# VH-VL binders against Protein FAM180B (FAM180B): the designs that were tried, part 27

Target 1, 160 residues: Protein FAM180B (FAM180B), of Homo sapiens (Human) (q6p0a1)
Amino acid sequence: TQPHAGQPMDSTSVGGGLQEPEAPEVMFELLWAGLELDVMGQLHIQDEELASTHPGRRLRLLLQHHVPSDLEGTEQWLQQLQDLRKGPPLSTWDFEHLLLTGLSCVYRLHAASEAEERGRWAQVFALLAQETLWDLCKGFCPQDRPPSLGSWASILDPFP
Short names: E, the ipSAE of ESMFold2; O, the ipSAE of OpenDDE; V2, 0.75 times the mean of E and O plus 0.25 times the DockQ between their complexes.

## First folded at step 15 (VH-VL; framework fv_masavibart)

Design q6 (from q1 with heavy chain R105Y; at its last look DockQ between E and O 0.41; V2 from the best seeds 0.00; counts 0 for: pae E 8.6 > 2)
Fold by OpenDDE, look of step 15:
Structure q6 (fold): chain C 160 residues (1-160), chain A 121 residues (1-121), chain B 110 residues (1-110)
Amino acid sequence: as target 1 above (160 residues)
Amino acid sequence: QVQLVESGGGVVQPGRSLRLSCAASGFTFSKYAMYWVRQAPGKGLEWVAVIWYDGSNKYYADSVKGRFTISRDNSKNTLYLQMNSLRTEDTAVYYCARHGYESDYYAFDIWGQGTLVTVSS
Amino acid sequence: QSALTQPASVSGSPGQSITISCTGTSSDVGKRNWVSWYQQHPGKAPKLMIYDVSNRPSGVSNRFSGSKSGNTASLTISGLQSEDEADYYCQSYAGHNTYVFGGGTKLTVL
């Protein structure tokens, strides 16, 4: 059974290898090096050397087992984020998970051969970006309302 | 038993259309990307197209792009290849193939017996 | 995409070891361990023999082995048997959801 990537595992069940990033700068380097989306909807690190590093292996595990691989899983994660909106700021792990999910959406949007699929990924990405902004604004934004990204969602419309 | 069975091959004139089918059995069809690969008589293998497990993405070889359409019905465990504007050079045995069990393999682990398409005047 | 380069034919005697080469570019064979090998008997469908350069699927004889150096992958068949007479194709992932096959090698057992 191919592991369906994307069940949000409770942060508590993340085995010892998926702890908080020890080196955020390396994570940035990994992401900068680029990812590749395969025909099974799995994201891979392009650089094999980087992928073989401890941070690389961690990222691989996150991409394979924690970041949703389909739209439904992504929407479920989005719903959870929305449910957490009135709560405290996200944990570092959950925030990282949010960012990686957003990144995943970008790759999937770009890879999508069908306009409808592109549109759906773009919409979810925009909503995730809104949740990111909401989280970052917690305790800082006036009236506890983050700025609307509505205008940005229109720019991300890949439909030309 | 894991099996792929192609059908729909035949003799057609240039410019005509043909639709191939591939029936899958013995595995969860909806979990696998599927491929079409063709082989002209006495020639080598040529990759034709790929479709993702959920049908969300499709990619084609340049030789067939704009003429061929890959699709699938996961409820019927069936893969399709719609071939339009057929040319003599499209004459081949057409195989459906399954993506390897592990996504990292990037290999075709299961093949059908193939179906012959002959494009001739 | 241009086909991967294979020798048109190779031959060997029973019990010998033969090697078939598959040469690509830094964008396919050289980029990652994405090389697979297929055996095809006359009038039959291809059979996967090697994946990820050197891994054997279940049921494939340990006489078949794969390796890679630079942009060249190799299939080695040890202890050559008459049933090994077939066409052999290498295949690689070329990125961006594209695939490429070699031109094929006819193996004759003398």
Scores: ipSAE 0.108, ipTM 0.703, lowest interface PAE 2.1, mean pLDDT 86
Fold by ESMFold2, look of step 15:
Structure q6 (fold): chain C 160 residues (1-160), chain A 121 residues (1-121), chain B 110 residues (1-110)
Amino acid sequence: as target 1 above (160 residues)
Amino acid sequence: QVQLVESGGGVVQPGRSLRLSCAASGFTFSKYAMYWVRQAPGKGLEWVAVIWYDGSNKYYADSVKGRFTISRDNSKNTLYLQMNSLRTEDTAVYYCARHGYESDYYAFDIWGQGTLVTVSS
Amino acid sequence: QSALTQPASVSGSPGQSITISCTGTSSDVGKRNWVSWYQQHPGKAPKLMIYDVSNRPSGVSNRFSGSKSGNTASLTISGLQSEDEADYYCQSYAGHNTYVFGGGTKLTVL
């Protein structure tokens, strides 16, 4: 397979899909700058051009079919993740699902107007973040002493 | 069978309040975002407010912010608009409308018949 | 909360086609497929005729079609009939949970 060489993806592409391989920065751009919640609580890719790309179409399918749009669905997925703590690291698919669900919680937390609902989404997000830390640490962290968000606070020091 | 029915309109003086209701039937009300849209006599349509399917988020046109409150009771299949500090410019037919369930792009697929609010001295 | 721009009136004879324009900005009509069209007869509630720029709800005649180019959407009514005489409004989402209608176009069937 011959890679597309010598052409910038952003400055010369007028349509169609992005060329391989996908850089992590492109996926982050799709996830953060290109998403919005609609009034039905569903996450959508904001930029139609990005939505038509191969990564954009894949992300749309993940958002539509696998990322819960309400608290009950999110709590069900969280329970499944907690049941998997003692197993091997999550598959690429399940890890993407975990990250996208966490991102969804952030959008819903910021969209919620009532303090009670913000608190419920914040708690679910914190638990999803802890599951993310568990999965990242599998094989490296003590399995009977899960990582805490407090120990990660030093990574936020503005003067490292 | 799908139906929206507004009520609570009437004639009031400036500075007073009214509460509009919109009764929904024939669909699962709690799955849909809902809207209020108004139309002054002889004029066009103006969006007034939106409320998300679960009541968690509410947004208003600038012309009514701080005076109107949209709300819903999903157990009663009813949408509300509390209108305070009414002005003569609020005189209009008020419609409730449903967010298009299969639309990804913010269409209003079901409308009520409207209720007239007249604000005059 | 700017209104979308529509002509105040259009007219046509039975059997003809007419087009109603709706001009917005790159932040609404031009950004995504957020355009819908509504028909309103005197004394009646609006009825959705077109959503997502060009899609017809079930029960809407195929004489109604929609399109968009740049920041301008268009509603076309072919085979004009006397029952088509009504006011027509375009509407778009404008981001940040805000919604904007056009000023309306009175269609007269001559």
Scores: ipSAE 0.011, ipTM 0.609, lowest interface PAE 8.6, mean pLDDT 80
ESMFold2 (binder alone), look of step 15: mean pLDDT 92; pTM 0.942

Design q7 (from q1 with heavy chain E102T R105T, light chain N55K; at its last look DockQ between E and O 0.62; V2 from the best seeds 0.00; counts 0 for: pae E 6.9 > 2)
Fold by ESMFold2, look of step 15:
Structure q7 (fold): chain C 160 residues (1-160), chain A 121 residues (1-121), chain B 110 residues (1-110)
Amino acid sequence: as target 1 above (160 residues)
Amino acid sequence: QVQLVESGGGVVQPGRSLRLSCAASGFTFSKYAMYWVRQAPGKGLEWVAVIWYDGSNKYYADSVKGRFTISRDNSKNTLYLQMNSLRTEDTAVYYCARHGYTSDTYAFDIWGQGTLVTVSS
Amino acid sequence: QSALTQPASVSGSPGQSITISCTGTSSDVGKRNWVSWYQQHPGKAPKLMIYDVSKRPSGVSNRFSGSKSGNTASLTISGLQSEDEADYYCQSYAGHNTYVFGGGTKLTVL
């Protein structure tokens, strides 16, 4: 069944197999094979042979049901992550989800036809990257001044 | 009933412009990617352009790139094709088509009946 | 990318089975399971007959079937009837928001 666009999935209530990440080498191989964004805004693993493996099927389910497919859904997920800033570092599952959502933003940024839309995706990506840096620095960074992303954000800005 | 109805075709001289419309009914238009496909008289099908479900992205065949613009108005359930700098080679029946709404349906599942564009001097 | 190759015409007698081939490349037909077939009667719009290589939309006769081997997809029509006389087009999704059609095959029922 096709997921509804703009409604992020609750990543904490899905069945147990999705919360167990693959070894980094397997994840790298899947991502190196490449993803593509279709006309309905869904990310796919390009290589159907690799997509049919158990790790490929897991990644496909994550991309389809737990990674937001539009800007509103991504912003809502970002808000949920920001609400968790005060707590302990993210679980491996939530951190993987954060990284995949950031990757999704890069694909959508590059797919966007208009400069204004590219700017909106770039802004959301920058905020997700900031949450990533915050989580990696948890316990060592003051809660009221998260790590700066300024110089990194210009790499993704279509208007540098 | 699910329906697509094209309009705006006609006879025009080379170098002129036409705007095609495709009115959608019987389904939630804003959930579907939309296409223009053309067929020259006695020839096969040629895809022309695609627009994403929300209008955010557009792609064109090389033969029309820079001259044609696809667009949509989801509030009016209408798809458009602005055709500028028309050439005699653009003479064809133009169809609008709907992409299936699931990720497993990479096909054009609903077609309009087409509108004829004739570019002749 | 490049057009899919179909025979220009095929013919068959009523009640027979015929097969129309559609040859692409490893980057479209060979790589993906997203091949579709369209039937078009003269003066009419195309109609989707087969999608995802072998699936039929609701309302399409089970006389129509599809398959793929390597870079070649096939449409088979069994129990051929005079109403099957039409043009048939294959299509494949080639990735990166691009699609390719075959040149079409004219089916004549003798």
Scores: ipSAE 0.023, ipTM 0.629, lowest interface PAE 6.9, mean pLDDT 81
Fold by OpenDDE, look of step 15:
Structure q7 (fold): chain C 160 residues (1-160), chain A 121 residues (1-121), chain B 110 residues (1-110)
Amino acid sequence: as target 1 above (160 residues)
Amino acid sequence: QVQLVESGGGVVQPGRSLRLSCAASGFTFSKYAMYWVRQAPGKGLEWVAVIWYDGSNKYYADSVKGRFTISRDNSKNTLYLQMNSLRTEDTAVYYCARHGYTSDTYAFDIWGQGTLVTVSS
Amino acid sequence: QSALTQPASVSGSPGQSITISCTGTSSDVGKRNWVSWYQQHPGKAPKLMIYDVSKRPSGVSNRFSGSKSGNTASLTISGLQSEDEADYYCQSYAGHNTYVFGGGTKLTVL
């Protein structure tokens, strides 16, 4: 099975099975239960029973087909987010996609066996976190100065 | 035809280094995680190392950690195993193997014929 | 990592059914359906016979079947044939990007 590089899809192209989360609490529980990163770079829900639920299946589809599985795809998604800074707040779907991508980065950062790779994922994660903050402060923050996480990027030192 | 062909085996003294190669053909090499598995003479199979499809992550058995390095060149469809500080207990047929079927299937579906490494004084 | 536990040898007559067990822990065999089985003839490379506990690769005889209960996986070979004489190894993902093989079982066809 070829590793599916998750392509960031526009919220408009999400087929009927990937509707906006109806129960964000359930999604949180799914994520809290833990994910697993496989040798093909794919994220899986650890608990098979949870994965078989409707929310679980939705999350699985998002992780497999929409969340970028590589650094390049993640950077492309980041660029799109940056281009959207001057626009309205992200849709619920896009915001979810942003959060899941950030989460993906954390798992990949942690799994990375090489220091350089860890550093790259840490950097991208920090930038995604900045975009998250920017989106959350839309309408409240100065448009010309995106919020900076500053020293937080330095704290994301690659795990020894 | 999907094929893996190991090379680089031979006889070496303890403490020496050896580099194994595995040439892949008949499939998109860059899409698959790859493994090294070894088998000492008359013994069972032992997992040695894994490398992710893009080479981003590598993991090793405790028995070889710090001594062996797995790598790949996807442009050459080749898997490598650099073996340093070789020991007599490293004597084995070394197989390269491909990750099989799906990302959630942790099986080795394609194997090479193996290359013999003998570490002896 | 400790090898999965297999019987050292099993034997059967042609046409019989035999079963090879593979016992692990809740961290490997018991965790998911990550168990695979390999056949190895003398002087040959291993061949994948079963994956995901019970799935057969293309070209593998339907005489080979796999199952799992708790921390024990089983390979069953029905209608035993002379060509089935080989070593059989179970394998599992053991977590943290590690893999473990069983000690192997020699199958003799009497």
Scores: ipSAE 0.160, ipTM 0.713, lowest interface PAE 2.0, mean pLDDT 86
ESMFold2 (binder alone), look of step 15: mean pLDDT 94; pTM 0.956

Design q8 (from q1 with light chain V29I A94T; at its last look DockQ between E and O 0.39; V2 from the best seeds 0.00; counts 0 for: pae E 7.1 > 2)
Fold by OpenDDE, look of step 15:
Formats: C-alpha cells, structure tokens, sequence
Structure q8 (fold): chain C 160 residues (1-160), chain A 121 residues (1-121), chain B 110 residues (1-110)
C-alpha cells in the first residue's frame, strides 16, 4: 500500500477571504502588537480592535485554520517545504505561511513549561528558519549548498 | 452526557502523598485543557493547576508549586493530580474542571462533584 | 495571587434586582473580558453562569447578566427567586496561564 503522497494543499480551496496580503504593513503592525497562545494551543491576536479589521480577520483565519497548532502538523509542513527545495521560490502565500509557522513556533517555544517541549519547538523553529533562508537564496545561491544557520542554532540552546 | 468524576480523596497525615483522578466522559477529552480547583471547608474557590489539551504545558498556583503535579492520560480520558508533601492547609474538596465555554474562552464550563482531601495529624 | 474582591454577603427580596461586584486590577479584570461568574449551592459543585463578562451559557436564565467597568465586574440578578440563594464567585484569567477567584459572595433571599 503506497503511502499516499500528501496532496499539495490546493491553494484554490482557501476560501475567497484568504487572498494574498493586500497590506503587508498592516500585517506587520498586527504581528508587532503581539499574539497570545491559549491553553488549547490556539494563537490569537492580542489587540481586539486590530483583530476586527479586515487584515486582522484574515490573520485570525490563517492562525486558526492554516498555521499548524501542534508539532506533528508543523513537522509535516516542514517536510513539504523541504520537498519544494529544488523547485521555484515559494508563492507569496506559501512564504507567508512559512513565516507565520515560524512565528507560531516562537510563541510555543516561549510558552512551553517543559524542557523537552521547548527543545522540540526550538528544533523545528531552527529547521523552518533554514527553509526560509533556502527559499530566499533560490536563484542566488548554489543549489548544492544550502545556507547554514551555523551559530544561530547555538542561540536557541540557552533557553533556561 | 458530559461528565467529570473525581476520585482518590481521603484522610492523610501531613507530609504524606495522595493522587487524585478525574475521569472524563461524553466529550473528546484530548481537545480540552483541564483544571484542578479546590475549596477548603467553609472557604472560597482556589485555582490549583492547569494542563493543556495535549499535556505539553502545566501551570500551578504558588501555593502548590513544587509539591503538586498535574498530568493527564488522553488515552484513558483521565486527569490526575499528584499531591506530595501535603499540609493541613491543603485540606479541601478538590474539583476537576474543563476549559470552556468555547476554545478561546477562559472559563470552567464543566465541573466534577469533587473529592474531599483531609490532611490531619 | 491576591483574590478578587467581592462583598461577603448580599441580600434581596423576591422579585428585586441585586448586583454583586468583583474588583480586580488592570492586569486581570481591567486587561480583557476574561471574567466569569459561578453559582454554588451548598454541598454542590460550582456552575458557570457568565463567561467573558456578559455571556450566558446555554440553560442559564436571562435573569443573570454581567457587566464590567474599569477593574470592576458586576453580576446582576433580576427578578430574584428563592433558588438564587447561593454563593457566587467571580473568576478572571490573569494572562499568564493563571487564574484567580473572588472571595465569594453569599446571596440571601429574604
């Protein structure tokens, strides 16, 4: 029984409200305002007023339905990203999804009360960061030498 | 029917340990954060601990930190509270409660009947 | 964590409206709509009556209503009935994965 290759998430099934960010500056403001991670593992926008805006609502939907809420889902997304390494640069939507997933990992890492959980999220975050650099390097870097985070991985170790 | 049932309460001496259990039924236990809340005889409610839906994160009230451990087995639909180094002031009815009313709401929507823990010399 | 401040007791006659206050700080009640109210009859478990300051769970009477101003939340019970005699507790999330209860208010129906 051949393992069903995860069907590429057809970008078309994202309902009409999740179009590409029309205002990246607003997205920056939303992210700058901060998120909250609840006890159910869901990320929320802290500022309710911002969350009620059109960009805020879009971000809310992304955080709730597209950004993985657990480690397994995050690892699956990471695997997909790795499989795409030899392809063209990510779409704007996929790149945004990658960034938001990385951000999610940071919040989960910070919130983690257990050292093991912190370590797991830190590892996934580092790998996502590597994929981000890989994607940004497409067309500029040698294909056979992915960028190394090198010393950046060491910065993630000292979480007390 | 959604239900929580606490067990494991009893009379113990100071310094001893006790383990409480809370059996959940009628809902997908693994999707909900769970809480312990206690009530000393004739006193108010006191939050004790929370555990996330997947058991990944645990937080405690200062009064029990370092002595109590909250845990869960989602395969058994059971919440636990390991209580070590018990003190007389830990005497209370202990309730397990479910996170609600909605996932983004910070309330306790379902409660068990409670189990009495008495710490006395 | 310091308990939220509630009056120790409140009383009213049948058919009257009473209000129970719950005072916290800017880090709990004042920060967001994280306030819940519970009813507890003697020898029974608490029952959720209000969540998010003013929302009622299904099955809770519309005689119960909640509000907030500044760092003070309020539970109002209209058309007071004998069955409303109970202890009432406010509760708030602190935003740091911790919760705090009020000291409780005993409601007596005269």
Amino acid sequence: as target 1 above (160 residues)
Amino acid sequence: QVQLVESGGGVVQPGRSLRLSCAASGFTFSKYAMYWVRQAPGKGLEWVAVIWYDGSNKYYADSVKGRFTISRDNSKNTLYLQMNSLRTEDTAVYYCARHGYESDRYAFDIWGQGTLVTVSS
Amino acid sequence: QSALTQPASVSGSPGQSITISCTGTSSDIGKRNWVSWYQQHPGKAPKLMIYDVSNRPSGVSNRFSGSKSGNTASLTISGLQSEDEADYYCQSYTGHNTYVFGGGTKLTVL
Scores: ipSAE 0.274, ipTM 0.753, lowest interface PAE 1.5, mean pLDDT 86
Fold by ESMFold2, look of step 15:
Structure q8 (fold): chain C 160 residues (1-160), chain A 121 residues (1-121), chain B 110 residues (1-110)
Amino acid sequence: as target 1 above (160 residues)
Amino acid sequence: QVQLVESGGGVVQPGRSLRLSCAASGFTFSKYAMYWVRQAPGKGLEWVAVIWYDGSNKYYADSVKGRFTISRDNSKNTLYLQMNSLRTEDTAVYYCARHGYESDRYAFDIWGQGTLVTVSS
Amino acid sequence: QSALTQPASVSGSPGQSITISCTGTSSDIGKRNWVSWYQQHPGKAPKLMIYDVSNRPSGVSNRFSGSKSGNTASLTISGLQSEDEADYYCQSYTGHNTYVFGGGTKLTVL
């Protein structure tokens, strides 16, 4: 008659969970291994051994399904972020999502072969970078003036 | 019926140009990256070029960089290879090939019949 | 660009199993799972037999299987048949939007 409910659901049995951000040091290791765009416009981890780990599978899932993979999707996400400027700082998950989307824009900016496409990616990246800086200093920055990016923006300029 | 049909091959002198076409049918061409692969007579396969699904990016083997240009017209379901400054070493059967969808990453799942390019003095 | 190394030829009798090797580097085979294998009969276009190291496309006989260990991928053909006599090429993605084929292996069915 003893209940068989003494075994809790193992968190590893449900995969990595898209709502659970990784520790920063694990994410750094994965990004240090390198990413690349494939010919279908998807980012993936270059090292498939790392990509098969629990943190690697989580990052792959984020890149494939929750980080926009084209310009239109990125612009839609940007608009949603701009609508959230008055709210509290983004959750750790949403902030990770924002940073990965920005990283994706950098790869697409430098991969694009046409100047017009590079210009459009550069625009959305600059705006995502502003949203990142706004979120980092909510409560300390003037709410009507975006933080300055300085000379770092010239590295992303499609027309040097 | 999924098909790729190459055309435009022929005999040309070194230093001349030739343009190959690959007509696609039976699938949504604009969703797939496309490739050119060549095979010299009696030799193995050699990757030549790739173009992304939307034409946004193009990459080439070192042996053809600066001489060949891959392009596509998604409204006409057609892939192209412009070959300039042809050399005798470019003599080969040229195949167009389709990128496998996500479960077939970086595999060439559909091939055309090939078109022969002969560059001879 | 680097090339994948295959034996020039391999042979077997009908009903036997044979294995064709494809050796590359850590960056093209060792740490990547995008090895594919192609069969080519004389005068014909290549046909995809194995993708992503070990997967078979629909319509390919289950006598064909793929694996890898370290920097070496392998194509195994079980129950060898005369129709299997062909050239076989491995292919990998090497990073930086670059693709490489092996030199090819001529399979002879005795």
Scores: ipSAE 0.017, ipTM 0.628, lowest interface PAE 7.1, mean pLDDT 80
ESMFold2 (binder alone), look of step 15: mean pLDDT 89; pTM 0.925

## First folded at step 16 (VH-VL; framework fv_masavibart)

Design t1 (at its last look DockQ between E and O 0.43; V2 from the best seeds 0.00; counts 0 for: pae E 7.8 > 2)
Fold by OpenDDE, look of step 16:
Structure t1 (fold): chain C 160 residues (1-160), chain A 120 residues (1-120), chain B 110 residues (1-110)
Amino acid sequence: as target 1 above (160 residues)
Amino acid sequence: QVQLVESGGGVVQPGRSLRLSCAASGFTFSKYAMYWVRQAPGKGLEWVAVIWYDGSNKYYADSVQGRFTISRDNSKNTLYLQMNSLRTEDTAVYYCARHGYGDRYAFDIWGQGTLVTVSS
Amino acid sequence: QSALTQPASVSGSPGQSITISCTGTSSDVGKRKYVSWYQQHPGKAPKLMIYDVSNRPSGVSNRFSGSKSGNTASLTISGLQSEDEADYYCQSYAGHNTYVFGGGTKLTVL
């Protein structure tokens, strides 16, 4: 019995409630208020009042349904980003998704009690950061390639 | 039926080690975070440890940090608590519990507990 | 971590309503909706009665209700019955992947 590859949720059906972020500034305020990982690896908004607002509810839905909850899902998203590297700049939505996934990695890295797990999340975070630079550099970099974060990835030693 | 069954309790001397087990049945064990909670005779409940659903993360109360190790075998539907350097104050009924209702922090299923007595 | 503060004991007559308080700090009960209540009869395991401040699990009587104001969570038992005589514990998330219980309250039905 082949494991049912989760059908890519058709972006069309969740179409009603995930309107474009009203203001990027509001998202930053929500993120600044604090996130927390539960014992099931799900990222949540810490402040209940903020979570109940329209932007808070949107962020909650993104964190629950679009941001990967495990390393394997994160690696799959990373692979998709790498496949898009030679294409046009990411959509606003995809870029937001990339940033939230990167943020999720930081929380998971910090929460990890085992050195091996911390190392794995650190590697994925570094690679996502590289993809972020690659996207931001599209059309702006003189050499059509972003600077290498290779030196920075070595600083993300899981052993402070 | 959803059930947790603790075992491995007994009488031990201070400084000795003991390993507790909790057998889970009636649910997909690998999808749930698990807890150890203890209760000293005639006292209240005390949280001891938590382990994530996949065993990737573990956290402990300060009272047992460095002495106790929580672990799980999802293939055997079993939770463990390795207790080293036991002290008289570790005397308690030890319960295993499942993460349950709500977004994060309720223990919805409990075992019947196993008694650990540390005495000279 | 300091235990949540509960009264040591409460009592009531059959048919009455009683309330048990659970007081924490602004860093635990005050900021979070993650307060749970457990009932424990003598020689038995704890049973979850309330989660997320005010929600009842399946099979829990509607006589049990939960609320929160400021840093204090409350368990109310209406229409008190003899079988309600037990120890009751509140529990909260304390942050940093830690959990805290109250000291427990002994309920006596007179």
Scores: ipSAE 0.284, ipTM 0.756, lowest interface PAE 1.7, mean pLDDT 86
Fold by ESMFold2, look of step 16:
Structure t1 (fold): chain C 160 residues (1-160), chain A 120 residues (1-120), chain B 110 residues (1-110)
Amino acid sequence: as target 1 above (160 residues)
Amino acid sequence: QVQLVESGGGVVQPGRSLRLSCAASGFTFSKYAMYWVRQAPGKGLEWVAVIWYDGSNKYYADSVQGRFTISRDNSKNTLYLQMNSLRTEDTAVYYCARHGYGDRYAFDIWGQGTLVTVSS
Amino acid sequence: QSALTQPASVSGSPGQSITISCTGTSSDVGKRKYVSWYQQHPGKAPKLMIYDVSNRPSGVSNRFSGSKSGNTASLTISGLQSEDEADYYCQSYAGHNTYVFGGGTKLTVL
């Protein structure tokens, strides 16, 4: 579920009336160009026409019911994921939840007005990314040498 | 009764500072994002600033960025606007307003306003 | 980012219907359902009349209605009464934690 290289992030050319069976490119556009964080800390689909598509309605339900709205809730879920490291790979549903929570951290990182809060969101995002890499590699990677995360934390540093 | 009451307006010279207050009552203040909106005499409404429900994030109109600071004290149910380096163009009635509950992005409750006059 | 465009004034006779337009861009009014309308009588605070394009708060007369087409939102007042004489402002959420008002429309009831 990685962003396509070279795609414009501000693409708003997609209009209403999409009759697709949840094509991945529509979901990507919704995730990168179609979301915004409201002043109550909740992610919403900003384009009403996109929100009414089948992928948009599905995404709204996921955002509304499964993505934590604050740092404490995100940290609690991160701890649960860490407790599951030795279990089987996450279900598709739980993996989507993990990715959406990670995405929400990016939005909150950019919305944060204080450097300390930016740092806390960046740290949580880095740990969620680590859990994502771990889950993708469960059973195939060495248990005592988890995937490296150091470079990911550096790219989320709000200070150049 | 849901109510917002602004105070702290007055006449000041350019370059000086003022601090506005907005006292909230009749609702759970800490659950709502809050706004400042101003209206120059005889002119239209202009959004000034927003602060998130917990005070974590603050955003400003370009016209006041770097000079005004919005803040809140949820234990006192009070919203503030610190106005520094005031200019004659800042002369206006300043309203505090409450974010409409949910995703409505409307200003559902307004105070009566407090007049700030910046003149030499 | 951009101010919303409203006519400076409109007028109508008692009992008639009038419409006030509010034109924004595809980035605010065009793609978002977050358009609201405010009524302001002289010397008073604004009052919310319409939110989310077409929804009416409780206590607001059903003579007030809202709609949107493309980048233009509209406030319609039917059965015009002398008490409707006021300034009317549209407002939209423009994304990126920015909020924009229209320039206001003075409604005169002839």
Scores: ipSAE 0.013, ipTM 0.600, lowest interface PAE 7.8, mean pLDDT 79
ESMFold2 (binder alone), look of step 16: mean pLDDT 91; pTM 0.934

